# Ledger of designs, part 7: VH-VL binders against q86i44

Target 1, 197 residues: q86i44
Amino acid sequence: MSGQNILKCKKCQLEITNKIITNHNSDTFHEQCFVCKLCSTPISDPYFTDKETGDFYCAKCEVIRNDQSKPLRESLGFCSLCYKYFRQNEDILTIDLERYHIGCLKCTICKKGINNEKYYREKMTSKLSNYCCEDCFEKVDKCNGCNSMTLGQTLLAMGKNYHANCFKCFKCSEIIKPNSPYSINKQTNTPSCQKCN

## First folded at step 1 (VH-VL)

Design u02 (framework fv_lumrotatug)
Fold by ESMFold2-Fast, scan of step 1:
Structure u02 (fold): chain C 197 residues (1-197), chain A 122 residues (1-122), chain B 107 residues (1-107)
Amino acid sequence: as target 1 above (197 residues)
Amino acid sequence: QVQLQESGPGLVKPSETLSLTCTVSGGSISSYYIHWLRQPPGKGLEWIGVIYYSGSTDYNPSLKSRVTISKDTSKSQVSLKLSSVTAADTAVYYCARGPYDILTGYYSFDYWGQGTLVTVSS
Amino acid sequence: EIVMTQSPPTLSLSPGERVTLSCRASQSVSSYLVWYQQKPGQAPRLLISDASNRATSIPARFSGSGSGTDYTLTISSLQPEDFAVYYCQQRSNWPLTFGQGTKVEIK
């Protein structure tokens, strides 16, 4: 007795019940299975097959994927906070030339992840900054010298908060360091360093 | 942060079509590969299929032509339809995000929905 | 398809103990192996990708190793919150396949 004819897609191994695509090796595919993995365009010669995955790539996409000398995840770089590589097609947040996974960079105040939304930065050093989201920025104390947020150590002078580098002599513009003597001009309510008194 | 949430009827009759939706928030659905997976009570995980950012799909061979995955980018939703259900389709169904690895073309799942139990019975 | 086999099926342990879970593939998966943790009533949680790369927020007590066909997940000092089912997954070959799981339970 005769069996039934069954055609299987070489890529997905499922039965083909309609519209068959055949390649030069007489392999059969569903129409939707014989497409470029990167751009989803129907495959036409010349095309390339990844030996490990069996996926197909058009000539353009094959050049793109083979342009890497390192694993692609390494070529995309790594997160500056968790030190793990970015994956292909993963959202990456870029702040001050550093790259982060979504959710790795958090607001110092509310602890929620900072996304591609508006953020505010308090630069502490060349490698250290405090960040906050837009909602929290409106709620935090501001430096009286630069009018930016104060999340780190501040100098309290004349009843007001200052970043250490923002409290300056009004006569010479030199920074008045913590615990250094200064005078207040009572008429203008401005500070002057010891040398300018 | 990316969040996924499944929704749909908890009870489906044999021979009917199971229909579930996955709502994605905290990220662009157009940038993600969204997968459906399932887990029968007390058993292991089975991958059902994926929809790519392009709208193309791939399905597990074991589920044959019964599965359709689609998306509506304007609603930030991915849907799963499984036709001709039987008691063997009783499972917790999950949607998950799985970034594409260009070296292998295949996935690990970093964000999961909470899962929704679907029972197939009369 | 690649068949993933986990052993043992169940481990009964006390907090503070070292636990070692094994995952074997029917053919080489070239370190494209992923580990998940699942607690009752919860979705799986990504622990380790690419055999040894810990996911974000995963404690240092979790480590993965292995190559070819044989892979291991180690928890150096088992904590009460670590009692769960652990699954391995290969992403080397299509279709994606998972192991049957190893249950780590309280002794």
Scores: ipSAE 0.000, ipTM 0.405, lowest interface PAE 20.0, mean pLDDT 76

Design u03 (framework fv_lumrotatug)
Fold by ESMFold2-Fast, scan of step 1:
Structure u03 (fold): chain C 197 residues (1-197), chain A 121 residues (1-121), chain B 107 residues (1-107)
Amino acid sequence: as target 1 above (197 residues)
Amino acid sequence: QVQLQESGPGLVKPSETLSLTCTVSGGSISSYYIHWLRQPPGKGLEWIGVIYYSGSTDYNPSLKSRVTISKDTSKSQVSLKLSSVTAADTAVYYCARGSDYYEWGTYFDYWGQGTLVTVSS
Amino acid sequence: EIVMTQSPPTLSLSPGERVTLSCRASQSVSSYLVWYQQKPGQAPRLLISDASNRATSIPARFSGSGSGTDYTLTISSLQPEDFAVYYCQQRSNWPLTFGQGTKVEIK
């Protein structure tokens, strides 16, 4: 019916009347529909979806189905960008305790591979980070609050760019949200929320 | 643009080592994964191996005992050595760049012109 | 290793005709299937990656389709410059493997 709030499984398109499983995109599934095709284990992040069938594969089984001849190096975990396990004798790039296949990490601006050269990272609130090489670093805008690069969306306040979580009241350190009122101290050129002025 | 050019002797005697060089221009070999492939006359393509930016290598299991791939960044060259050759190793040999979508399972967007190597006494 | 089988081995056609080339894998390659064109005396040229993605500068008359183990390359209206050998390649499993080729020749 029109206006009914009925949850349907994204995999099979049938109504979910019992236990509901949700993924990181807020998609809903039957418990039996959100499982790895090869090992039948319930899916958890990270996971992969086959383009042709829509079937799900856990990180371990994704590597197995794509390379049966090379044993897994399970103790090394998986690449933080592509979410596939490392194989024996595979080259591994380590940055800030995260591991990557060498070909997985690229500069966001020029698209050149990060070859364990000097690089710069923009931290995100999620597990994702944006990277740029040394040559591109000078060309990117900086956040006025944290003085770190901005490779994604920014807030414009007081004529300057900020990460959303970096525009804070000078006195109480609470985040000043977009369209919220604030005052500027003319001597220090710092913002204060209405309760602190 | 990236260009690849194979070079080396066109005739190798049975039991000897086949040695080829791939010269890369328009880009650094330290920024690309360079692969070697071969094609016997009138037949299909066979993947031989790859050298990664780090200098590490992976080889087709059917050839691993006989193949060595190496690089010299100062000369912008990647070399292929295949030992103990037989008539079955007669082929056009290609070097190629792996695609920008890196995974060990890759496709090839830029190829050298190929060089014919004949194994005969 | 995954064995790639192409059929037919040879096609004799006239310009303007529709061409359909088949490529079969011994096990599923999950659309990680690539097509190349090779003219006599030349290196292979990338046509289509991941079953259906045309490479830069490849004419719209070339299209790829398929899933699982069965893939096809279609040329909607054969042009004189299209007479060549066509190869499929899987990038789903180690080692990388190619089909034996289908030769498209002038009738």
Scores: ipSAE 0.000, ipTM 0.429, lowest interface PAE 17.1, mean pLDDT 79

Design u04 (framework fv_lumrotatug)
Fold by ESMFold2-Fast, scan of step 1:
Formats: C-alpha cells, sequence, structure tokens
Structure u04 (fold): chain C 197 residues (1-197), chain A 120 residues (1-120), chain B 107 residues (1-107)
C-alpha cells in the first residue's frame, strides 16, 4: 500500500485540503480558484479559459472582455466611490459587497489608500464614508459607549468621549441629552438620568 | 512637483530587446497608473500599455507578444521591454500617468520623451 | 480597435482667427474623448477631457464639444503660442487610440 496522491489545484498548483471543485475534464480546483476573473462569480458551464494565464471567464464576461463594439465604461462595472468603470485587468477591492478601485477608499486619518480588506469604519453613522486603516485604528479615540472610532465632534462626559447617541443611563438605557442633568455612581463609575435617581 | 523621466539606451540593434525606465519623483507610483506611449518621427502617437496598482498590465494587442511592463516601487520606477525590435520601432518613447480613476481623464503628466533609434 | 480620424490635416491661420478642429471615431466613444496639444520637441499637453472639460491652467479660449462619433475642438481667438499639433484620443475602448493629428501653423 502506498500513500494517497496529493490533490493539487490546477490553477495555483497548491494542495487542496478543503472543498474540491471538479470541472468536466476532471481537473480539480480550490473553490476560490474556480471563479470568473472579471466578476468573481463561481464558474459554471459554459465558461472560457485564457490559454496563457489560465484565468476563467463566464459566458457574459468573455463577451465583455473581447467586445470592441461596446463602451468599456458600460461593460465591466464601476467603482462605488468614484463612479468610474474598471479596466479589463485592473485591480478591484471588494468591501461590504461593493467594488472599488485600489486606492479609492482612503484612511481619514493618514490619507493613504486602503488596498486590502483590513479596515475599520465609524459605527453609528448614516453613511459608510468614514474609514481608517488598521494602523490608525489603534491610535484613534474610541467611543466609550460602543467602542468604535470617533472621527468627529464628540460628547465629553465623565472624562470620556461618546457619540451623542451612546451616552445612556445605566438603569433605563435612555440617551442622556447634552446639558441634561445626570448622577454618577462613584463606585461603578456609571451614569444615571434624573428619572432613575 | 510630480515629474516623470524616461531613460535608457538611445540606440538598439535589430532583433535585440529595447529596455527603458521611467523614474517618477514627487509622487508615489502606487498612486497612479503609468502608461507607455511612442511616436515615430513625423508620425502620430501610439499607446503601448499600462501598469496598474498591483502590477497587472494591459497591452496594445498589436504589441502584446513583444511587450513587458513592470515596476519597482522601492525605486519608484516603471520599466518597458520590447523584444525583437526592427526599424519600425524607431520612435520617441514616453511614459505618462493617469489618475487611478482615469476613464474620462487624460494623461495629466508626461515624461520629456526619449528617442530610441533601431539600426544596425 | 476604434479608428480616430482628424480633419483637416493642416490649417494655416493668423493670430486672432477662430479655429475649429474635427475628430471622428469609427464607432461611438460616448464622450470619452480627450484632446492634447503638442509643440515641436515637447511632450503632449492635456487640454480637454471628457469631450468638454478643460484641464487645469488651460485658457478659456479652448473649448470642446461633441457626442457619439463626432467631436470638435475650438480655439475662439488664436494666439501665437497656440501654433502646434492637436491630437484627439478615445478612452472608451481598449486599446487606447489617437487621431493622426491636425497641424495648426502660422500663415
Amino acid sequence: as target 1 above (197 residues)
Amino acid sequence: QVQLQESGPGLVKPSETLSLTCTVSGGSISSYYIHWLRQPPGKGLEWIGVIYYSGSTDYNPSLKSRVTISKDTSKSQVSLKLSSVTAADTAVYYCARSPLYDYDSGFDYWGQGTLVTVSS
Amino acid sequence: EIVMTQSPPTLSLSPGERVTLSCRASQSVSSYLVWYQQKPGQAPRLLISDASNRATSIPARFSGSGSGTDYTLTISSLQPEDFAVYYCQQRSNWPLTFGQGTKVEIK
């Protein structure tokens, strides 16, 4: 008895240790390697293979990448921040199911482009427009109520920063509004509104 | 101030490989897409190719089999190699940049250009 | 590829005259059209992007217009420094392509 053969992904040539995808030629792939290069959708028949790169394209994207009759802007999809379309082999960053050019999302603190999926955003905002990179996240003041970054004007209460909607009564959980009186339990360092004390 | 500067041999023998370097100063090459273009003497402009943020590339199909564009971010340089050159490859070669979002914007900064003559 | 055709090949004009340059694409480029100016011995200079948007520092006498396949660059009152070759470029489809240029020369 000899050992079993190692299954390798035909695309990346690395061992497959999890889910195996098999095509009609009995070639094996990692799940993440058997996707359309342009739209990142899992491959299904019919599909096309670029002979020199080994990249796969679904039927829709094969037409798009070879079509010289259509405006490029209308064919490849567009960046959710700058609203300009992707070029054929351009890098695409996907965050929260939205696609961006590399460098379109910028850290609000250091102003450098976010070029990977390791990012942080300010919670409790109506828009996902305030982002910071991993390095800056540790240096940014955090809201003491929600433990998320504070990138704008905050409420200073009990020596700590809060988003306006995060400073709440410990007993009833109602928001303690600016200039509203509250009491502090000095042993637990927790605020209570007038109604609760 | 952003500046692009082409450099490399001005004379290349037929069948050899043309090698040029574009050095970018005043800005990061990772903040822009860098393109190569050429202009034969007395003729118009021809687009050769582009290198994107990750180092992926797109080439003019007429040149794709002979062209390689690469970059070295530590040196702030983008390189062009064109193999199997002939007299038809004699031209002024330019590097130019476009913003990372370049579809309706043009080339906002160009190098001064470098003349490459292909002759025996 | 999309073929760009510029006309006329050469214009001989005097300072102060209005000049109109034409650029036609073999298929619609949906206003993804750029104009460049090139003076002898120099690299091209960006003039107009997105068919009609003037680039930074470009004088107001330069204007672009057009849609679909037909585009125009206009210089309302030609200045001595405007004598140059003008190129149009489509950015709609790959590969990027240029017109053959229109030379604006002094009469």
Scores: ipSAE 0.055, ipTM 0.503, lowest interface PAE 5.3, mean pLDDT 80

Design u05 (framework fv_lumrotatug)
Fold by ESMFold2-Fast, scan of step 1:
Structure u05 (fold): chain C 197 residues (1-197), chain A 121 residues (1-121), chain B 107 residues (1-107)
Amino acid sequence: as target 1 above (197 residues)
Amino acid sequence: QVQLQESGPGLVKPSETLSLTCTVSGGSISSYYIHWLRQPPGKGLEWIGVIYYSGSTDYNPSLKSRVTISKDTSKSQVSLKLSSVTAADTAVYYCARLDTAMVTSYYFDYWGQGTLVTVSS
Amino acid sequence: EIVMTQSPPTLSLSPGERVTLSCRASQSVSSYLVWYQQKPGQAPRLLISDASNRATSIPARFSGSGSGTDYTLTISSLQPEDFAVYYCQQRSNWPLTFGQGTKVEIK
């Protein structure tokens, strides 16, 4: 009735009356609409979506569609960024036990591909959070505690930027939380929490 | 800059194993992908194989059963071994690398001088 | 494997002339085509990568063009130091393969 909840297929825009397929983004599809365009097999992670057509491709068929000329190393799995198999003629970049095509590693700041072996990760964050190239690393604000780039929310203390976990009491090494009082030793230019004053 | 230099015996007998070394100087060997190629006298180039910075390898299918590429980072050397050689393996052997390209861009902007290997009894 | 065919096999020219060298692949190489120059007793020298990208320190008189299966290397005004053998290479599929070469020799 007036509160009726109707599920529509994101692919064809028609009501779903039979089996409902849901992806990891909570989008809903008809069973026949959530299949690989090339091999007609039901989609499972990882998969690719053609942004222009909205068609889906399984990992194997995405590689076939884009570049049949390079053999796949299927036993090595998928790139954690682009969800394509690794190919015979490319090196694999391994960071925190995840594998990536080097061509897929992009600077979070300038959005350009990282074209050399040097890359930097924001410390005190998850393994997949943020990476930047050497040029951007030199220019980006650094955490005064760990001397790594600051791409997330920072704490401004003593006129300097810190990651939340990097602003610590000089005497007890306990993290000084954003709304907690602290004192500065003007001779050593070091912070002390309230209990250590 | 970073230099490549091939070395090894200039004469190998049929049925024996050809062993060559590529010495990398002026830079860290672990930062480069080192390829081996060969060129029979008066003919074109043939790609043999590559060793990646990880130590993994890929070989030309025509040579895969006979070829082994390895590296010793402490000596800054890459080695090529080709077993069961015949007169058809007579060629100038090169090691080569790319300098500034993405890892999927397999072309060669730095080459060793080449070393001639003759297979004869 | 992809077979690379170069033509002509030999070209006899005088300094100052325009040179056009052809390379054809048995299958599309999607512009993953590389050109090298080799002089007697020397290792090959990279000229052009990915069909049209001139390598560092290579004079502007060298240019590459083409797509699919058909590629061309052009030298706009041949200099004495340009007499050499030229090879094309595809990097579209393993194994990497080279053409048989075109010899540019003095007339």
Scores: ipSAE 0.000, ipTM 0.420, lowest interface PAE 16.3, mean pLDDT 77

Design u06 (framework fv_lumrotatug)
Fold by ESMFold2-Fast, scan of step 1:
Structure u06 (fold): chain C 197 residues (1-197), chain A 122 residues (1-122), chain B 107 residues (1-107)
Amino acid sequence: as target 1 above (197 residues)
Amino acid sequence: QVQLQESGPGLVKPSETLSLTCTVSGFSLSSYYIHWLRQPPGKGLEWIGVIWSSGSTDYNPSLKSRVTISKDTSKSQVSLKLSSVTAADTAVYYCATDYSTWEYSGSYFQHWGQGTLVTVSS
Amino acid sequence: EIVMTQSPPTLSLSPGERVTLSCRASQSVSSYLVWYQQKPGQAPRLLISDASNRATSIPARFSGSGSGTDYTLTISSLQPEDFAVYYCQQYSNYPLTFGQGTKVEIK
């Protein structure tokens, strides 16, 4: 019946007259009310609810919001590369909790700005990471240790490219330190540190 | 560009400690390693030990109980100390660094100091 | 430790002759073998690495060969500046070890 079938959004307390979203507790919501506060995508399990605001956070954004400092979360903030403040309603690129103007983060290969389009990141031990656009991704070499792309400095060892922290002893898996002795097993073409020989 | 130079007393008395310094230029000790070698007059070369860029050391087992290698990166200097010396320790002492290609690291010597003769006598 | 043996101790040769120097390891060093040249009063000079890889600026008359335990340094046509002592060194295992040297002297 109409009176018994009237549903209210648990978040805004207004009647739901269009599409109804239900959660695992059988609570009902407007589609626009059941979204992640930080990334604005529809919520799916698992998720977190802020008990004071009633706002929802997806699993990924819950980690981000807990790790962010208060200035990064509650203000427009500033770009981590150019250190200039963001303008209101400006699109912001967020990578590993750091925030950037669109275009401040540039492709290492072609030098064009990364405009919140598809991009690829070189994994590095440094806090600074190298990035490239999709067009350049198909043209870059990969590290033989981690099988990830190489955009910055590499070491050439045994005729192959490695990130510095990816050249490891085959037997003990420890990083072979810069300028430390190592042996090559000519049959398997693998390196071993001297303690493992 | 890469240069190494040994220095220290040319005479050491038996039972005392031999102390030498290797001063490097053209590279940083934070990124490179230094080996010490010696050559008794008229004889062949003997490897003494190495200090790696990390500051860790490896020594020839025949000398390990008597030898200490250390460095001062800010002064670009590596020191060799050999305790309880005898006439058998009379030799030209060299510091050397190897070729920095990653395929064969730490294992042979492209750059050598000129050597310094240390005579152990009373 | 790996013991390196060079023979003969001395070779007496004339300029223009082909010379071969032998180096033998007490166990296989898997071509991790290097050759040095040393003249009186000077530090050793790198000639050949990896048993056969000639170092930069070393003349083409110098060549290395061998595998396992037996290695050879060859000078195809001996020049006056080549009279020196030659040492082999293995870098397969620590401690690093050298042969006792072969003296190439004028006949």
Scores: ipSAE 0.000, ipTM 0.406, lowest interface PAE 21.8, mean pLDDT 77

Design u07 (framework fv_lumrotatug)
Fold by ESMFold2-Fast, scan of step 1:
Structure u07 (fold): chain C 197 residues (1-197), chain A 125 residues (1-125), chain B 107 residues (1-107)
Amino acid sequence: as target 1 above (197 residues)
Amino acid sequence: QVQLQESGPGLVKPSETLSLTCTVSGFSLSSYYIHWLRQPPGKGLEWIGVIWSSGSTDYNPSLKSRVTISKDTSKSQVSLKLSSVTAADTAVYYCARVSDYTIRVEGSSTYFDYWGQGTLVTVSS
Amino acid sequence: EIVMTQSPPTLSLSPGERVTLSCRASQSVSSYLVWYQQKPGQAPRLLISDASNRATSIPARFSGSGSGTDYTLTISSLQPEDFAVYYCQQYSNYPLTFGQGTKVEIK
């Protein structure tokens, strides 16, 4: 209906279908979006917002990211994960056309650096991804819809784990949102949304 | 309100199996990993093992033949069993968690950010 | 297994003094190093991760440095509440390993 209000994450601008985090200004966020950009821990006061990117930084990381004691290499641009300029004589890791500081790309499970090794990516949004190395990939739970890792939050449907965007109607392929009604075809064990049932 | 709490018998006889439970609240075991650690009186910390969100386990090689970690996600409980105990297994036992939120970059989520209070287990006849 | 060695085993100091604690790994841990503080009867408390990144709510007097195999925890001016045992831990490789601890006690 045309009068319906949809809550969107202020950070990623996508609809919030799971847990809602609200800040002191009544802005709403996905749990995974209201985190420090540099250290990835949940945000708590005091925190800082980068004026140009909208990214959040905890008090500790705000000091670290503004450390200008090392020579600046502006011509090489920014690290794609920490959004800090590369310093002079600093080693740069390039993966999939993006540049990173050595040590910025780490496996979520074993914490080892992903240095041009085979890795697996859990793409949550266009702005956010979880990473793990090949050895750890076999040990994490998999999404029943896409067969990729489930390092972050999942929804439970039909006794199985799914990424929020992977639980879809078998007939129309539209995402079945959390708390939305759906039917199960007992013979094929497939879900269908209310519209297609 | 993330919490972890260890429980189990405080006294175990030599040669028997030590059995402990870690009860968690404020998060789901389907989305988080739980580690077990121990600390003998007056000594340092020793990592025992981990149970991943999938239910797979990894153990310290020094304990692998004697240790089993399992979980019941529906009860929010993780269990530790250590067989054939001796006086050397007397320790405070901890369960601990690392965060699993988003991309972890240099300096993030590589530490145990939540610990149980610990439970002392004495191995004595 | 990576062996972590801390030195000295015990430091006897007065409030206000600067203290430096050392942690050495048997092989490079590439700054995948954590420092914990433990007081009697309590679980360890996270102080510093990735060798130099101070955890939330940890006072500015605590700092970490180092690379490769050699790491240092510094307390710039000891406060009465800082008398505790300090542990380093590597997470470069499994099994996760800890140093034996350095006890910082009042002189």
Scores: ipSAE 0.000, ipTM 0.415, lowest interface PAE 15.9, mean pLDDT 77

Design u08 (framework fv_lumrotatug)
Fold by ESMFold2-Fast, scan of step 1:
Structure u08 (fold): chain C 197 residues (1-197), chain A 119 residues (1-119), chain B 107 residues (1-107)
Amino acid sequence: as target 1 above (197 residues)
Amino acid sequence: QVQLQESGPGLVKPSETLSLTCTVSGFSLSSYYIHWLRQPPGKGLEWIGVIWSSGSTDYNPSLKSRVTISKDTSKSQVSLKLSSVTAADTAVYYCARHYDSYLDAFDIWGQGTLVTVSS
Amino acid sequence: EIVMTQSPPTLSLSPGERVTLSCRASQSVSSYLVWYQQKPGQAPRLLISDASNRATSIPARFSGSGSGTDYTLTISSLQPEDFAVYYCQQYSNYPLTFGQGTKVEIK
């Protein structure tokens, strides 16, 4: 025989039979009902409530959400460049596990939007990659060291273009820096740094 | 300047195919989505369908069996074909530009072209 | 499909009056709602998006509010150029659907 009042979750209005979570207003919730909608972590102050849905958002996710218009369907995800949500029937471009609106990725050369057609990527840094469309890929100069496209600054050496990190000594494999002296082996047509000749 | 302009015959006979063209200027069809809508005289708006930047299409289920939307990006034109027309298809037909990738609304509309289905 | 119902069908008002137009959805549209103005012989003009966001160049006298299934467009002080038909549209689900319109006419 219990003499205790039945506690109901303020979010779902169902009985709480397990761990009880209480907020600063003394409202009670199921543990699984008092979590951030976007990151699924337990809520702590400060937090925000969507008055339309009753969903909770942590401070970090509220900043992200406030920079976005409301999603048509939240489960569709959002664009990694503009941070706006995808629509139900929208064409989506997927690159390296990240999703983008068709119009958000642009060719570095012609500035046209990259769509579901073939694209090419030049990894210039770990944080930023350059992209180009198929038409532009065929027209751009290629690096003589790695045979990949060149969309940024290149080193001109031995009459050919190289990415700065692709022009290497044949003997020691160290990068030959701009304005550093090097020798050419006439028989193999390969460069050697000053230390190795 | 951004503009959309509908064109096509103002009179179509019952059972024939209605063909309309939307010509755009000031932007590329490779970067925008274009919708077709219609409005029968004295009545409200009905969404017909959309052609996405990729060339994919989606249609109102009520019209899907009769509607085809296509585009020619080099001519900056979007076409609407509606087969087996009846008097119920009499309406002003609009093409409209999709406002924002997230926001499915229309910021720029054509002037509209009246199509009457009559013998 | 989501059915949009506007009320009243017609409002007869004088310039300077406050106008309130109602739009109801057959199911929640989660504020994915747009308002348009249409004058005779013209294409519709975008007024309000996402239930309450006023479009560029739209006068401050226009405001939108609401949530769930119930939405309102308010014109705080009706001007002569505001006599038109107003439509609401949802974009919560495809197909996109519109209300039948509310005609605001001069008294």
Scores: ipSAE 0.000, ipTM 0.442, lowest interface PAE 12.7, mean pLDDT 80

Design u09 (framework fv_lumrotatug)
Fold by ESMFold2-Fast, scan of step 1:
Structure u09 (fold): chain C 197 residues (1-197), chain A 120 residues (1-120), chain B 107 residues (1-107)
Amino acid sequence: as target 1 above (197 residues)
Amino acid sequence: QVQLQESGPGLVKPSETLSLTCTVSGFSLSSYYIHWLRQPPGKGLEWIGVIWSSGSTDYNPSLKSRVTISKDTSKSQVSLKLSSVTAADTAVYYCARDEYYGSGKWFDPWGQGTLVTVSS
Amino acid sequence: EIVMTQSPPTLSLSPGERVTLSCRASQSVSSYLVWYQQKPGQAPRLLISDASNRATSIPARFSGSGSGTDYTLTISSLQPEDFAVYYCQQYSNYPLTFGQGTKVEIK
């Protein structure tokens, strides 16, 4: 016979020398590594795997953690990046009053995790934002209206870059849309829409 | 023109529920966060809570047991209810928009404010 | 909660003077600090965000600086329209908290 085969636990990556648990994908685990994350009970079919963390959940706990109608889950809120509710016993990363699952917040430019440092945000839609770590923020172009990064579409007005909703009339505060006429007060260097002239 | 305007009764009796409405124009509530704040006469500002674009809410822990913020996006209205009021709840109440672009944690614009007096 | 303390409570000044207003946090707010101006009978007006970013339409005479726990709002040459109460606000932690205000009044 040829050499020895070594079985490694898919979860902890260490050699399995005692009881082996095998799942339907033929992955092998230590008995103590194939347990439900919430109740710590050994897993049996059916079970669920969290794609982001790799943690396992038994059928009962999967229903419980996804039952977001319960008042206690609603009181914890939801992650600002994935828009899923926080679980009762879950650690929450809080940065600038935004709450995140651990591991959800990443810099759009360098892809590094933002866990305990300053971040800068550019909102693209109500559900989509670009985030930058401090190192990347200093290197990107800034909006002259809000002084935040300009990774999305911008407009060029008065020789400066603006987010679409940041170029506003000085007098009425309405957004001056692309290709709309505006006037410049030469003493104050401020724009005014045509109806405020 | 982006505007927020508070409305509701100017007088509320002790132990009753204070109910205010913030009507917005010039933007959609599905894209912005709305905060409620208050200021007792001659005193400083206190943050009450926020309703996020998703409809979820967060409240100041000091008021959490008494406060509810809700919205009707189709009517462009955000509501504040504060139960079991006392004289200490007498204040000018403001609604304010969280900025959509940038960090989004400073208020611009604000409503004009509405004075609510708690008196028998 | 983070406690914000402003000093002095009141400043009596003449037009043209340089004014410096202080804001101190009970713990580091990492430059997540905002300044507002409020005139009697009016809602607060945004002046400075992220400790030093002047808001759109705010005159260049207003500037913000500071880091950690200590922040400053400076008005380089006080104008008649600048007499108001100024508030600082942190957004580093829940709940959002404000200083008690500094009143800038005419001498």
Scores: ipSAE 0.000, ipTM 0.415, lowest interface PAE 18.1, mean pLDDT 79

